# Miniprotein binders against q96jn8r1131to1294: the designs that were tried, part 164

Target 1, 164 residues: q96jn8r1131to1294
Amino acid sequence: TLEFLENHGKNILLSNGNRTATRVASYNQGIVVINQPLVPQLLVQVRIDFLNRQWTSSLVLGVITCAPERLNFPASACALKRAAWLLRGRGVFHNGLKICEKFGPNLDTCPEGTILGLRLDSSGGLHLHVNGVDQGVAVPDVPQPCHALVDLYGQCEQVTIVNP
Key: E = the ipSAE of ESMFold2; O = the ipSAE of OpenDDE; V2 = 0.75 times the mean of E and O plus 0.25 times the DockQ between their complexes.

## First folded at step 13 (miniprotein)

Design W52 (at its last look DockQ between E and O 0.88; V2 from the best seeds 0.82)
Fold by ESMFold2, look of step 13:
Structure W52 (fold): chain B 164 residues (1-164), chain A 83 residues (1-83)
Amino acid sequence: as target 1 above (164 residues)
Amino acid sequence: SKEEDLFKEAEEFAKLALEMLERGDYMYAAEYYLLAAEEALEAGNPELAFEYARKAIELAKELGDPEFLEEAEELLEKIKEEL
């Protein structure tokens, strides 16, 4: 069963059998990681449950290849300078640096109820799904093992893991 | 070299900070300036690191995040040791 790991950002409260993550303070320290590595055919999906539009930017979605149980998370995913591939706004980032200006939809404008998904294809390509629709390959060859990550940043105050 | 790569990364973080300032996203702007300062210091350019850290601190005073402000001020003190 997919759950958020107990090792998470300081401002996160886990609930619903560790399938719901809520940022309960501030705008940051909201990193959560899915407890199982991505493998082909595993589609990890989260629903945006609650947004606070007072903030400018919203959640970050991506993967890390560091062992998540030992990781000391930074305040924000943008500070993951190693072993991280992230989707933020419309951009794709590797180790904190932008490698693609525009890949999929603007995550900063996704409304409550949006279901965002990540999966690896057989070649190690990282795919984004939005409301069940494959947006294509964001990153062509992600090292394995890797884990899905969500940063409940800014606008995004709650997400829930949902089944496909 | 590693120092040239770190300097390039510092410049990219500073560009991201400016992008976020243009959007009015002061929180990401502060975070990217702090990253730029860290990379510039590691690249052996403490004068540039000081410039970036000062910008991060000025923004952080408006964020209401005392842990971030403390982190940024600690970095500035480390940078001053290398000037």
Scores: ipSAE 0.791, ipTM 0.899, lowest interface PAE 0.9, mean pLDDT 92
Fold by OpenDDE base, look of step 13:
Formats: sequence, C-alpha cells, structure tokens
Structure W52 (fold): chain B 164 residues (1-164), chain A 83 residues (1-83)
Amino acid sequence: as target 1 above (164 residues)
Amino acid sequence: SKEEDLFKEAEEFAKLALEMLERGDYMYAAEYYLLAAEEALEAGNPELAFEYARKAIELAKELGDPEFLEEAEELLEKIKEEL
C-alpha cells in the first residue's frame, strides 16, 4: 500500500497508517515522500485536508530520483538542489531553479478537498492530475526510479494519500 | 567553469528572492536569499554571499523564525572567514 516514509521533515506527524501527514509546527520542515516509486500506470494521489491561512503559499508536489530513505531533508523543497523536479504555484522547478513559468492550475490556490495526483506515462512524462483530470505533462522524460514528494509548506497543514 | 556555474545559480536564486518579495512572500524570499548566499560563497565570491546572507537575516528577523535566523547567522560567520 502507498504510505509516507518514516524519514520526513521535522515538523511532520504521520497518522492513519502513515497515509496522513500533518505539519504540527511553523510553516516549513514539512517534506514527506511516498514509499513506492512511481512507475508507469501508477497514479499517486493526495488530498489537501487542511489549510491554515495565517501563512502564505501552499504545498509543493514533485518527484525525487535519489534514495528517499537516506535523504536529509531541508526546511523546504525549494532547497533541494539535486535530483528534484517540483511543481509549485504554477511553476515547474528543477534542482531549485525555475524551468517553466506557467503550468496547470495554481497549487497555491487549491482549496481543501482538492485531490492532486502524479503519474508517469509510458514515455517517462510526469503528469499532474487535479481532481481526477489529467493536466498534461509537467516534466518530460523523468529519470527512473523516482518517488513522489509532497512539501507541506505554508498554508498546507495536512494531506492524506487517497486511492484512485 | 564550476565557479561560473555556481555564480549563475546564485544570481538565479537572488532573482527568485526578488520575485517573492514583489508578491509579498517573505518566507520564500528569505529562503532564496540564503540559497543565493550559499552558492555565492561556494563560487568564491564572499562579498556577494555577504550581501545575500544579510538580506536573508533581515527577513528572518521580520518573520520571527529563530531556526532559520540561526542558520543564516552561521552562514554569515562562515562568509566572514572568507572576507
């Protein structure tokens, strides 16, 4: 089953069989990684459970290609400077640098209840899904194996892995 | 060269910091200035690193983030050793 790894950001508390991640302090230190690597035909989805509007920005969604079990997580995903492809706001980032200005919906404005998904296609393209709708290829030719990553940042205080 | 690439990355992070400032996102602005400082230092430009680190510290104080502030101040001390 899909679960968040025990290796996670300092402010994260896992629950519900490690399928729910809650950031219990501050606005950062909230990175979590899903245990199973992304493979073609596997749709990984998380639901935004709670937003705290005292903060700015929201969750970051993406993939890493390094071993997640041994990763020393920085305070935020933007500081991942290797092996990382991230979706933040409407932008796409690679190893900390912005490679696309506008893609899909704005993740910073997704309300509670929004279901966000990641899927690799047969050509290695990383797709974003929003409430079950394929938004297209965010990153072409992603190296494999890779793991889905969620940064519970800013407003986003809780997410839960949900089945398709 | 490696140093040239690091310098370019530092500038890119600083640009991102400025973009965040322009939209009032002080949290990411602080983080990007810290990243810019780290890259500038590694690029062999402690003067530029100092400038970015100072900006990160100022924002950290405004945000009231003691852990980030401590990290930024530690970096500043390392930068000073190279000046």
Scores: ipSAE 0.808, ipTM 0.916, lowest interface PAE 0.7, mean pLDDT 95
ESMFold2 (binder alone), look of step 13: mean pLDDT 89; pTM 0.883

Design W53 (at its last look DockQ between E and O 0.84; V2 from the best seeds 0.81)
Fold by ESMFold2, look of step 13:
Parts: C-alpha cells; sequence; structure tokens
Structure W53 (fold): chain B 164 residues (1-164), chain A 83 residues (1-83)
C-alpha cells in the first residue's frame, strides 16, 4: 500500500496509517515522499484536505530520482538543486530552475478537495492528473527509479493519499 | 567554465526572487535570494553574494521569520570572510 515515507520534513506529522501528512508549524519544512517508486501503471494521488489562504503560494508536486530514505531534505522543495523535477504554481522546474512557464492549472489556486495525481507513461513521461483528468506530459523521459514528492508549502497544511 | 555556470545560476535565482517579490511572496523571495547568494559565492563573486544576502536579510526582517533571518545572517558572515 502507498504511504508517506517516515523520512520527511521536520514540520510534518503523519497519521491515518501514514497516508495523511499534516504540516503542524510555520510555512515550510513540509516535504513528504511516497514510500515506493513510480512505475508505469501506478497512479499516485493525493487529496488537498486543508488550506490556509493567509499564505501566497501553495503546495509543490514532483519527483526526485535519488533514494529518499536517508536524504536530508531542504526546508523547501525549491532548494532541491539535483535530481528533482517539480510543479509549482503554473511552472515546471528542474533542479530549482524554471524550464516551463505554463503547464496545467495553477496549483496555488487549487481548492480543498482537489485530487492531484502523478504517473509515468510508457516513455517515462511524467503526467499530472487533476480530479481524474490527465493534463498531459509535464516532464519527458524522467529517469527511473523516481519517487513522488509533495511539499506542503504555505497554504497547504494537509494532504491524504487516496486510491483511484 | 564552472564559475561562469554558477554565476548564470545565481542570476536565474535572483530573477526568481524578483518574480516572487512582485507577487508579494516575501518568504519565497528571501529563499531565492539566499540561493542566489550561495551560488554567487561559489562562483567567486563575494561582492555580488553580499548584495543578494543583504536583500534576503531585509526580506526576512519584513516577514518576521527568525529562522530565515538566522540563516541569511550566517551566510552573510561567511561572505564577509571572502571580501
Amino acid sequence: as target 1 above (164 residues)
Amino acid sequence: SKEEDLFKEAEEFAKLALEMLERGDYMYAAEYYLMAAEEALEAGNPELAFEYARKAIELAKKTGNEEILEEAEELLEKIKEEL
């Protein structure tokens, strides 16, 4: 079963059999990783449970290709300068630098209840799903193994892994 | 060269900081200025690193975030050693 890995940001509390992650302090230190790598045919989905609109920016989604079990995570995913592809706001980022100005919806405006999904296609392309709808390829040819990551940044205070 | 690449990355992080500042996201702006300062220092440009770190400090004060401020001040002290 899919769970959040015990190695996570220091402001995260895991609950619900490690399928729910809550940021319990501040605005950052909220990185979580799914406990198994993405493989073709695996759709990883999280539901946005709780938002605090006092913050300007919201959660980040993406993948890392380094082994996550013993990584020392930075305070925010934006500081992942190696082996990372991220979706933030409406941009796509590789190793902290913007590589695409506009892909999919603006994550900073997604409401509570939104279900966000990540999967690999047969060519190694990373797809974003929003409420079950495939948004297309965000990142072509992601190296494997790769691991799904969520940064509960700013507005986003809780997410839960859900099954399709 | 490696120094030229690091300098270009520092400039890209500074551009991201300005983008976030325009949106009013002072926490991301401070984080990106810290990243720009780190890259500028690695590129052998401590004068530019100092300018970026100073901007990060001012934004950290505006947010009232003690953790960002402490990190930015520590980096500034390291940069001063290279001036």
Scores: ipSAE 0.750, ipTM 0.881, lowest interface PAE 1.0, mean pLDDT 92
Fold by OpenDDE base, look of step 13:
Structure W53 (fold): chain B 164 residues (1-164), chain A 83 residues (1-83)
Amino acid sequence: as target 1 above (164 residues)
Amino acid sequence: SKEEDLFKEAEEFAKLALEMLERGDYMYAAEYYLMAAEEALEAGNPELAFEYARKAIELAKKTGNEEILEEAEELLEKIKEEL
């Protein structure tokens, strides 16, 4: 069963069998990691449950290739300086640095109810899915094993893992 | 060298901070300037670190994030020791 790990950001409260993550304070310290590593053909999806519009920006999606159980999470995903590939807004980031300006839809403007997915293809390409639609390869070659990461940042206060 | 790489990284974070400022995102801007300050200090450039740390402090106050503010202020004190 796909769940969020108990090792998570300070402001996160897990519920619903650790399938729902809620950021209960401020706008950061909201990183969560999904327990099972991404493997080819596995589609991992989260639904945006609640947006708090008093903040700016929104959730970050991505993957990490280090051991998530022992990861000391920074306040935000942008501060992950190693073993991290992130999708934020329309940009793609690697170890904190921007490697692509425009990819897919703007994550900052996804409304509540949007279902966002990550999937590895057979060549190690990381795909973004939006409401079931494959947006293409965001990162062409991701090292394995890797784990899906969600940063409940800014407006995004709650997400739930959903099955395809 | 490692220091050169750190310096370049600091500058990249500062650029990202500026991009965030341009779109009115003070939250990320504060975090990026904090990161830039940390990297600049590690790169052996306390003067540049000082500049970035000050910006982080300013923006942290605007966003009301006490954690970032505290971290930036602590960093600033460390920077001052190397000036």
Scores: ipSAE 0.857, ipTM 0.930, lowest interface PAE 0.6, mean pLDDT 96
ESMFold2 (binder alone), look of step 13: mean pLDDT 88; pTM 0.871

Design W54 (at its last look DockQ between E and O 0.63; V2 from the best seeds 0.00; counts 0 for: pae E 1.6 > 1.5)
Fold by OpenDDE base, look of step 13:
Structure W54 (fold): chain B 164 residues (1-164), chain A 83 residues (1-83)
Amino acid sequence: as target 1 above (164 residues)
Amino acid sequence: SKEEDLFKEAEEFAKLALEMLERGDYMYAAEYYLLAAEEALEAGNPELAFEYARKAIELAKKSGNPEMLEEAEELLEKIKEEL
């Protein structure tokens, strides 16, 4: 069963069998990691449950290739300086640095109810899915094993893991 | 060298901070300047770190995150010891 790990950001409260993550304070310290590593053809999806418009920006979605159980989470995903590939807004980031300016839809403007998915293809390409639609390869040749990561940042205060 | 790489990384984070600032995102801007300051300090450039930390403090205040502000202020004090 896909769940968020107990090792998470300080402002996160897990519920619903650890399938729902809620950031209960401030706008950061909201990183969560899904327990099962991504494997080819597995689509991992989260739904944006609640947006708090008092803040700016929104969730970050991506993968890490280090052991998530031992990860000391920074306040935000932008501070992940190793083993991290992240999607934020329309940008793609690797170890904190922007490697692509425009990819897919703007995550900062996804409304509540949006379902975001990550999937590895057979070649190790990381695909972004939005409401079930494959947006293409965001990151080619991602090292494995890797785990899906969600940073409940800014507006995004709650997400839930959902099945395809 | 490692220090050179850290310096470059610091500059990149500062650039990202500026991008966030330009769109009015004080939260990310603060965090990026904080990162930039940390990297600059590790790179052996406390002067640059100081500048970034000051910006982080300013923007942390604007962002309304007291924890971030505290962290930035602590970093600033640490940087001052290296000046």
Scores: ipSAE 0.588, ipTM 0.835, lowest interface PAE 1.0, mean pLDDT 94
Fold by ESMFold2, look of step 13:
Structure W54 (fold): chain B 164 residues (1-164), chain A 83 residues (1-83)
Amino acid sequence: as target 1 above (164 residues)
Amino acid sequence: SKEEDLFKEAEEFAKLALEMLERGDYMYAAEYYLLAAEEALEAGNPELAFEYARKAIELAKKSGNPEMLEEAEELLEKIKEEL
């Protein structure tokens, strides 16, 4: 069963059988990782449950390719300088630096209730899904194994793992 | 060299900060200037780190995020020790 790992950002509280992550303090320290690596045919989906519009910035979604169980997470995903491919706003980032200006919708505009999904295709391409709709390949060949990651940054205060 | 690579990375973070500022995203703008400042300091350029940290302070104030402002001011004090 898909769960968020117990190793997570310091401001995260896990609930609902570790399927719900809530940032309970501040604006950062909200990185969570899915407990199983992505494989072809596995669609990992999270629902945005709660947004706090007092913040001007929002969530990051992506993958890491190093073992997450003992990783020492930075305060924010934008500081992941190794083994990370991330989606923020409309941008795609590799190891903290932008590699694509515009992919998919602007994640900062996704309202509460939006379901965001990640999966690998058979070539190792990373696909973004938004409300069940495949947005295409964000990253053409992500090394495996990799784990899905969400940073509950700023506006994003709660997400829940949902089944397809 | 390591210092050259860190300096180039600091410049890329500063570019990202300006991009975020242009979009009115003051929190990410400040975050990227803090990253740029940290990279510049690690690269052995505390003068550039100071400039980036000062910009992060300005943007943290605009964001209305007092915790971020406190972080930025703390980094500036660390950088001043190397000037």
Scores: ipSAE 0.620, ipTM 0.828, lowest interface PAE 1.6, mean pLDDT 92
ESMFold2 (binder alone), look of step 13: mean pLDDT 89; pTM 0.888

Design W55 (at its last look DockQ between E and O 0.74; V2 from the best seeds 0.80)
Fold by OpenDDE base, look of step 13:
Structure W55 (fold): chain B 164 residues (1-164), chain A 83 residues (1-83)
Amino acid sequence: as target 1 above (164 residues)
Amino acid sequence: SKEEDLFKEAEEFAKLALEMLERGDYMYAAEYYLLAAEEALEAGNPELAFEYARKAIELAKKSGNEDILEAAEELLEKIKEEL
């Protein structure tokens, strides 16, 4: 079953069989990683459960290619400087640097209830799904194995893994 | 060289910090200046690292984040040893 790893940001509390992640303090230190690596054609999805409007920005989605069990998580995903491809706002980032200015919808403005998904295609392309709609290839060639990562940042205080 | 690459990364993080400031986002701006400071120090440019670290401290206070503030202050102490 898909669940979040016990190795996570220090402000995260896991519940619901480790399928729900809640950030319980501040606006950062909220990185979680899904236990099973992404394999081609497997759609991994999370639902935005709660937003806190006192903060700015929102969750970050992406993948890491290093061993997640040993990862020493930084305060936020933007500080992942190796083995990381991230979607934030409308931008795509690789190892902390912005490689694309505009891709898909703005993650910072997704409302509660939005279901966000990641999927690898047969060519290693990483796709973003929004409410079941494929937004296209965000990253054309992702090394495997890789794990889906969610940074509960800013407004985003809770997400839950959901089945397709 | 490795130092040149680190310097370039420092500048890129500083650019990202500035972009965040332009939209009033003190949260990410603080974190990016902290990253910029770390890279600048590793690149062998303690003067530039000092500048970025000070900005990180200021913005961490504005955003109310003790974790970033503490990290930036600790880094500042290390930077001072290199000046």
Scores: ipSAE 0.882, ipTM 0.939, lowest interface PAE 0.6, mean pLDDT 96
Fold by ESMFold2, look of step 13:
Structure W55 (fold): chain B 164 residues (1-164), chain A 83 residues (1-83)
Amino acid sequence: as target 1 above (164 residues)
Amino acid sequence: SKEEDLFKEAEEFAKLALEMLERGDYMYAAEYYLLAAEEALEAGNPELAFEYARKAIELAKKSGNEDILEAAEELLEKIKEEL
């Protein structure tokens, strides 16, 4: 079953059978990773449970292409300078640097209850889903294996893995 | 060269810091200036690294967040050893 790995950011507490992640301090140290690699038939979905709108930016969503079980995570996903493809705001980032100015909806404005999904297509393209609607290919050729990653940054204080 | 590549990355992180500053996101702006400072230091330009780290400290103070301020101050002390 899909769960968040026990190797996660220092400010995260896992609950609900490791399907819910809560950031319990500060604004960062909130990186979590899904325990199974993405495969074409797998849609990983998380629901935004709790937001604190006093912060300007919100969660980061994406993938890492290195083994996550013993990886030392940085404080924030923006510092992932290797093996990372991330969506923040409307931008797409590879290894910390912006490669696309505008892809899908602005993640910083997604309200509580939004369900965000990631999947690979058969060509290795990474798709974003928002409330069940495919937003298209964010990254055309992601190396495999890769794992879905969420950084509970700023506004985002809790997410839960949900079934499609 | 590696130094030229690191300098270019430092400039890209500084550009990202300015984008976040324009949005009023002082914490992200500070984090990106810290990344820029780290790249500038590795590129062999500790004076530029110092300027980026000083900007990160200023923005960390404006954010009111003690964790990012502590991180910025620690990096500045490291950079001073290379000046």
Scores: ipSAE 0.753, ipTM 0.878, lowest interface PAE 1.1, mean pLDDT 92
ESMFold2 (binder alone), look of step 13: mean pLDDT 90; pTM 0.903

Design W56 (at its last look DockQ between E and O 0.74; V2 from the best seeds 0.81)
Fold by OpenDDE base, look of step 13:
Structure W56 (fold): chain B 164 residues (1-164), chain A 83 residues (1-83)
Amino acid sequence: as target 1 above (164 residues)
Amino acid sequence: SKEEDLFKEAEEFAKLALEMLERGDYMYAAEYYLLAAEEALEAGNPELAFEYARKAIELAKESGNPEFLREAEELLEKIKEEL
């Protein structure tokens, strides 16, 4: 089954069989990684459970291609400077640098209950899904194996892995 | 060179920090300036690192994250050793 790894950001508390991640302090130190690598035809989805509007920005969604079990997580996903492809707001980032200004919906404005998904296609393209709707290829030709990553940042305080 | 690449990365992070400031996002702005400072220091430019670190500290005080503030201040001390 899909679960978050025990190796996670300092402010994360896992629950519900490690399928729910809650950031219990501050606005950062909230990175989690899903245990199973993304493979073609596997749709990984998380639901935004709670937003705390005292903060700005929201969750970051993406993939890493390094071994997640041994990764020393920085305070936020923006500090991942290698082996990382991230979706933040409407932008796409690679190893900390912005490679696309506008893609898909704005993740910073997704309300509670929104279900966000990641899927690799047969050509290695990384797709974003929003409430079951394929938004297209966010990153072409992602190296494999890779793991889905969620940064519970800013407003986003809790997410839960949900089945398709 | 490696140092040139690090310097370029520092500048890119600083640009991102400025973009965040323009949006009123002091949280990410602080983090990007800290990243810029780290890269500048590694690039062998402690003067530039110092400038970025100062900006990170100022913004960190506004963000309400004491742990991050401490991290930024620790980096500043390391930078001072290279000046």
Scores: ipSAE 0.863, ipTM 0.933, lowest interface PAE 0.6, mean pLDDT 96
Fold by ESMFold2, look of step 13:
Structure W56 (fold): chain B 164 residues (1-164), chain A 83 residues (1-83)
Amino acid sequence: as target 1 above (164 residues)
Amino acid sequence: SKEEDLFKEAEEFAKLALEMLERGDYMYAAEYYLLAAEEALEAGNPELAFEYARKAIELAKESGNPEFLREAEELLEKIKEEL
């Protein structure tokens, strides 16, 4: 039931029943959003399918708290200045600004095959999972509704939604 | 005030740009300098915005991304109108 929305970055091609997103040009314009909001008990997972190590940085993972169907996405998630809570490298960002220097593993070093997950806990805290292992609360009390977002930036050229 | 907050945000984006530059991530460094320029311009500081936009353009020339470079150069032209 989980799919990437048709509203996505300009360089994205959706395939596999809209469960696979591929960045087909450049290094940016790769934002995709999951079509169903996060709710408690829903674990949204994506697998990193293909990386191009030519680039230094890799994907961004997080949530957007406004309606994504009509949103005009910027070229890169770092420019989401509203309604966005993002994980990049080791940092946590709110509306483009860093709010935590070190959380979880460095996303820029995750290899192909890594399964990254997002879920809300009962208190509205946003958790990152890496290969099934809960990394803890990245963001306490995320506003709801929110949708999972992936920016296929730099190294990251393809991700696929996978079931828990 | 809104202008004071925007100025502080511009400084934070510039710090992020420097962090990326130290890592050798010239794409992110350019993107963060462009964000810093946009915030500085909105804060009513076109001279600071000019400095940040110039840095973004310099880094973007190394990237080979003509669309980003065009965007950065268009912002620089807008900033010059406010100098």
Scores: ipSAE 0.794, ipTM 0.906, lowest interface PAE 0.8, mean pLDDT 92
ESMFold2 (binder alone), look of step 13: mean pLDDT 88; pTM 0.872

Design X50 (at its last fold request DockQ between E and O 0.90; V2 from the best seeds 0.86)
Fold by ESMFold2, fold request of step 16:
Order: sequence, then structure tokens, then C-alpha cells
Structure X50 (fold): chain B 164 residues (1-164), chain A 83 residues (1-83)
Amino acid sequence: as target 1 above (164 residues)
Amino acid sequence: SKEDLAKKLIELYKKALELVEKGASEEEIRKLLEEVVKIAEKTGDLYLIDYAKLALEEFERGDLDDLRYYIKLALLYAKELLE
């Protein structure tokens, strides 16, 4: 029953029972949020469906710790100054500032078909999964409740929620 | 080159911070930030473009703290591109 929330970036079109998000214009206004908060046993996974390699930079993946249903999203995730923990390129960012230089693969080079997953461990650590493989703890103690967020930024034009 | 444009952006951002510190006119600062956006757009680099637009938007809102914040982020990102 995982779906993208109807509250999303202005350039997003939802389809496939709100499990697929497509950015239909420009390079930004593509923030989407998963409708259920992360809990320790929940693995949220999205597949990169379509990329346009003419843009620089690609999708951003992470969590927000504020209520997402009525939040006014900025145009791009880099403008999330509060309550955000984001994986971007090879780095981890908290409220716009890089807090880890390298974690996991470079998201800007992930090809179409890559499945990216987020889950919390029992200590509140945020884990990234890549094609089913746990990359370890990206963020050691994320405040709860939090929701998974994807910014269909730049190269990334479509993602789909998939089951583990 | 993209590197030359990034170096130019760093110069312009530092000038913008100086103008804000000394209380230069809003028109002078706006013109400088508009030039920052134009140079950023020539780079084709989406984060350079986004930070430039965010800086100008916050200046237009009168939010000098957030203006400084986005200039800081832009400078950090531009420095990474040159390293």
C-alpha cells in the first residue's frame, strides 16, 4: 500500500496507483514523498525508470521529519533547510549542508533499473540499499516519525515504488 | 570553460557578501545577483543554477540571512567543482 503522496512537486504526474512519479517538465519541482513513515521493518524501494543524461546531477533520496501532507515543497531538495536528511551524489546532507563526503555509490551515476531502498534500523539509523544490498548506516539517529522522500532532479524523470 | 565560469561566480558571490556587509544599495546588490544567475545558467550546472536563483529570491524577499546561507552553499559547491 505504499504510494507517493498527492502533495508533491508541481512538475510531478502520478500514475500506476500513485506508485509511479514522472517529472514532466524542466529539471526540478519534482519532490515526492512516500505516504507512510519509515518503521524498522519497512523497506521503501524505488526503481529508477527513466533518466535524461543531458542534465547534470540526478535524483536525491532521503527523509523528512516533519508532516508531509500539507508541506509547501521548495522547487529543489537542496532548499530543504529544515527537517531533512538527504543522500545526494556521493554525499549525505543535513538541512542543505554536507555532513558526510562519501557514502554508498554516486547517485548521479546510477543507471536506469537501479533499485534504491531506505529503511530505519532499531537504533534509528537510516540505511541505504542498492539493488537489494545494504550499504550501511548513512545517518546514525534520524528523528521519528520520518518519511522517505525522492527528488526527481535533473537526470531523473521517473521512479516507481517496488516491493522488496 | 565551466571552471572559468565557476571561478567568476566565486568572485561575484564574494563581492555580493561585501556589498551586503557595507550596506550598498539594493539596486547595486540586485544587479550583481542577477549577473550571478546569468553566469550560473551559462555553466549548465544545475546546482550552481539553483543556488544562484535561491540567493536572488531571498534577497528579493529581504531575507539577508538566507541570502548569506545560499551564498555559502554555492561557494562550497563551486569549490568542490574546482578541486
Scores: ipSAE 0.840, ipTM 0.924, lowest interface PAE 0.6, mean pLDDT 93
Fold by OpenDDE base, fold request of step 16:
Structure X50 (fold): chain B 164 residues (1-164), chain A 83 residues (1-83)
Amino acid sequence: as target 1 above (164 residues)
Amino acid sequence: SKEDLAKKLIELYKKALELVEKGASEEEIRKLLEEVVKIAEKTGDLYLIDYAKLALEEFERGDLDDLRYYIKLALLYAKELLE
């Protein structure tokens, strides 16, 4: 069963069997990690449940290759300096540095109900899925094992893990 | 405007790096980074704010390498806002 780990950002409240993450304060401290590592051809998806228009920007989605159980989460995914490949806005970031300017749709403008997915292909490429549509390879070669990470940031106030 | 504040942030970050390289006093660098945080907060841009706070936090921890790193990220982000 896919769940968010108990080790999460300070402003996160887990519910629904740890499948729903809600940021209950401020705009940050909202990082969560999915318990099972990504394996090839496994599609992991989260649904944007609620957006808080008080804030700008939105969720960050990606993977980490360090042990998530003992990760000391920073206030924002943008602070991750190692072992992190992230999708933010339309950009792809590696350890905080942008490695691709325009990829897929702008995550900052995805409406409530949008289902975002991550999948590794057989070559280690990380794919983004939006509402079931494969947007292509965001990161061509991701070290394994890796875990899906969601930063409930800015507007994004709640997400839920959903089955494909 | 937000753009004007972004330009100011870029200027201050460059100054901060210069002070670090010159071995300026901790107090001087601290005051500058605190000013950066305040200006970033005026922009309302969350990433400008967070990068600024990260820079200050790393400075307070005494990790100049990470300070430089987050200033780098902040500069890159601020510059792209002006594009």
Scores: ipSAE 0.864, ipTM 0.939, lowest interface PAE 0.5, mean pLDDT 96
ESMFold2, look of step 13: ipSAE 0.819; ipTM 0.915
ESMFold2 (binder alone), look of step 13: mean pLDDT 87; pTM 0.844
OpenDDE base, look of step 13: ipSAE 0.855; ipTM 0.935
ESMFold2, look of step 14: ipSAE 0.821; ipTM 0.916
ESMFold2 (binder alone), look of step 14: mean pLDDT 87; pTM 0.845
OpenDDE base, look of step 14: ipSAE 0.856; ipTM 0.935
ESMFold2, fold request of step 16: ipSAE 0.808, 0.822; ipTM 0.911, 0.914
ESMFold2 (binder alone), fold request of step 16: mean pLDDT 87, 87, 88; pTM 0.850, 0.847, 0.850
OpenDDE base, fold request of step 16: ipSAE 0.859, 0.864; ipTM 0.938, 0.939
ESMFold2, fold request of step 19: ipSAE 0.833, 0.829, 0.835; ipTM 0.921, 0.918, 0.923
ESMFold2 (binder alone), fold request of step 19: mean pLDDT 87, 87, 87; pTM 0.848, 0.846, 0.849
OpenDDE base, fold request of step 19: ipSAE 0.864, 0.862, 0.862; ipTM 0.940, 0.939, 0.939

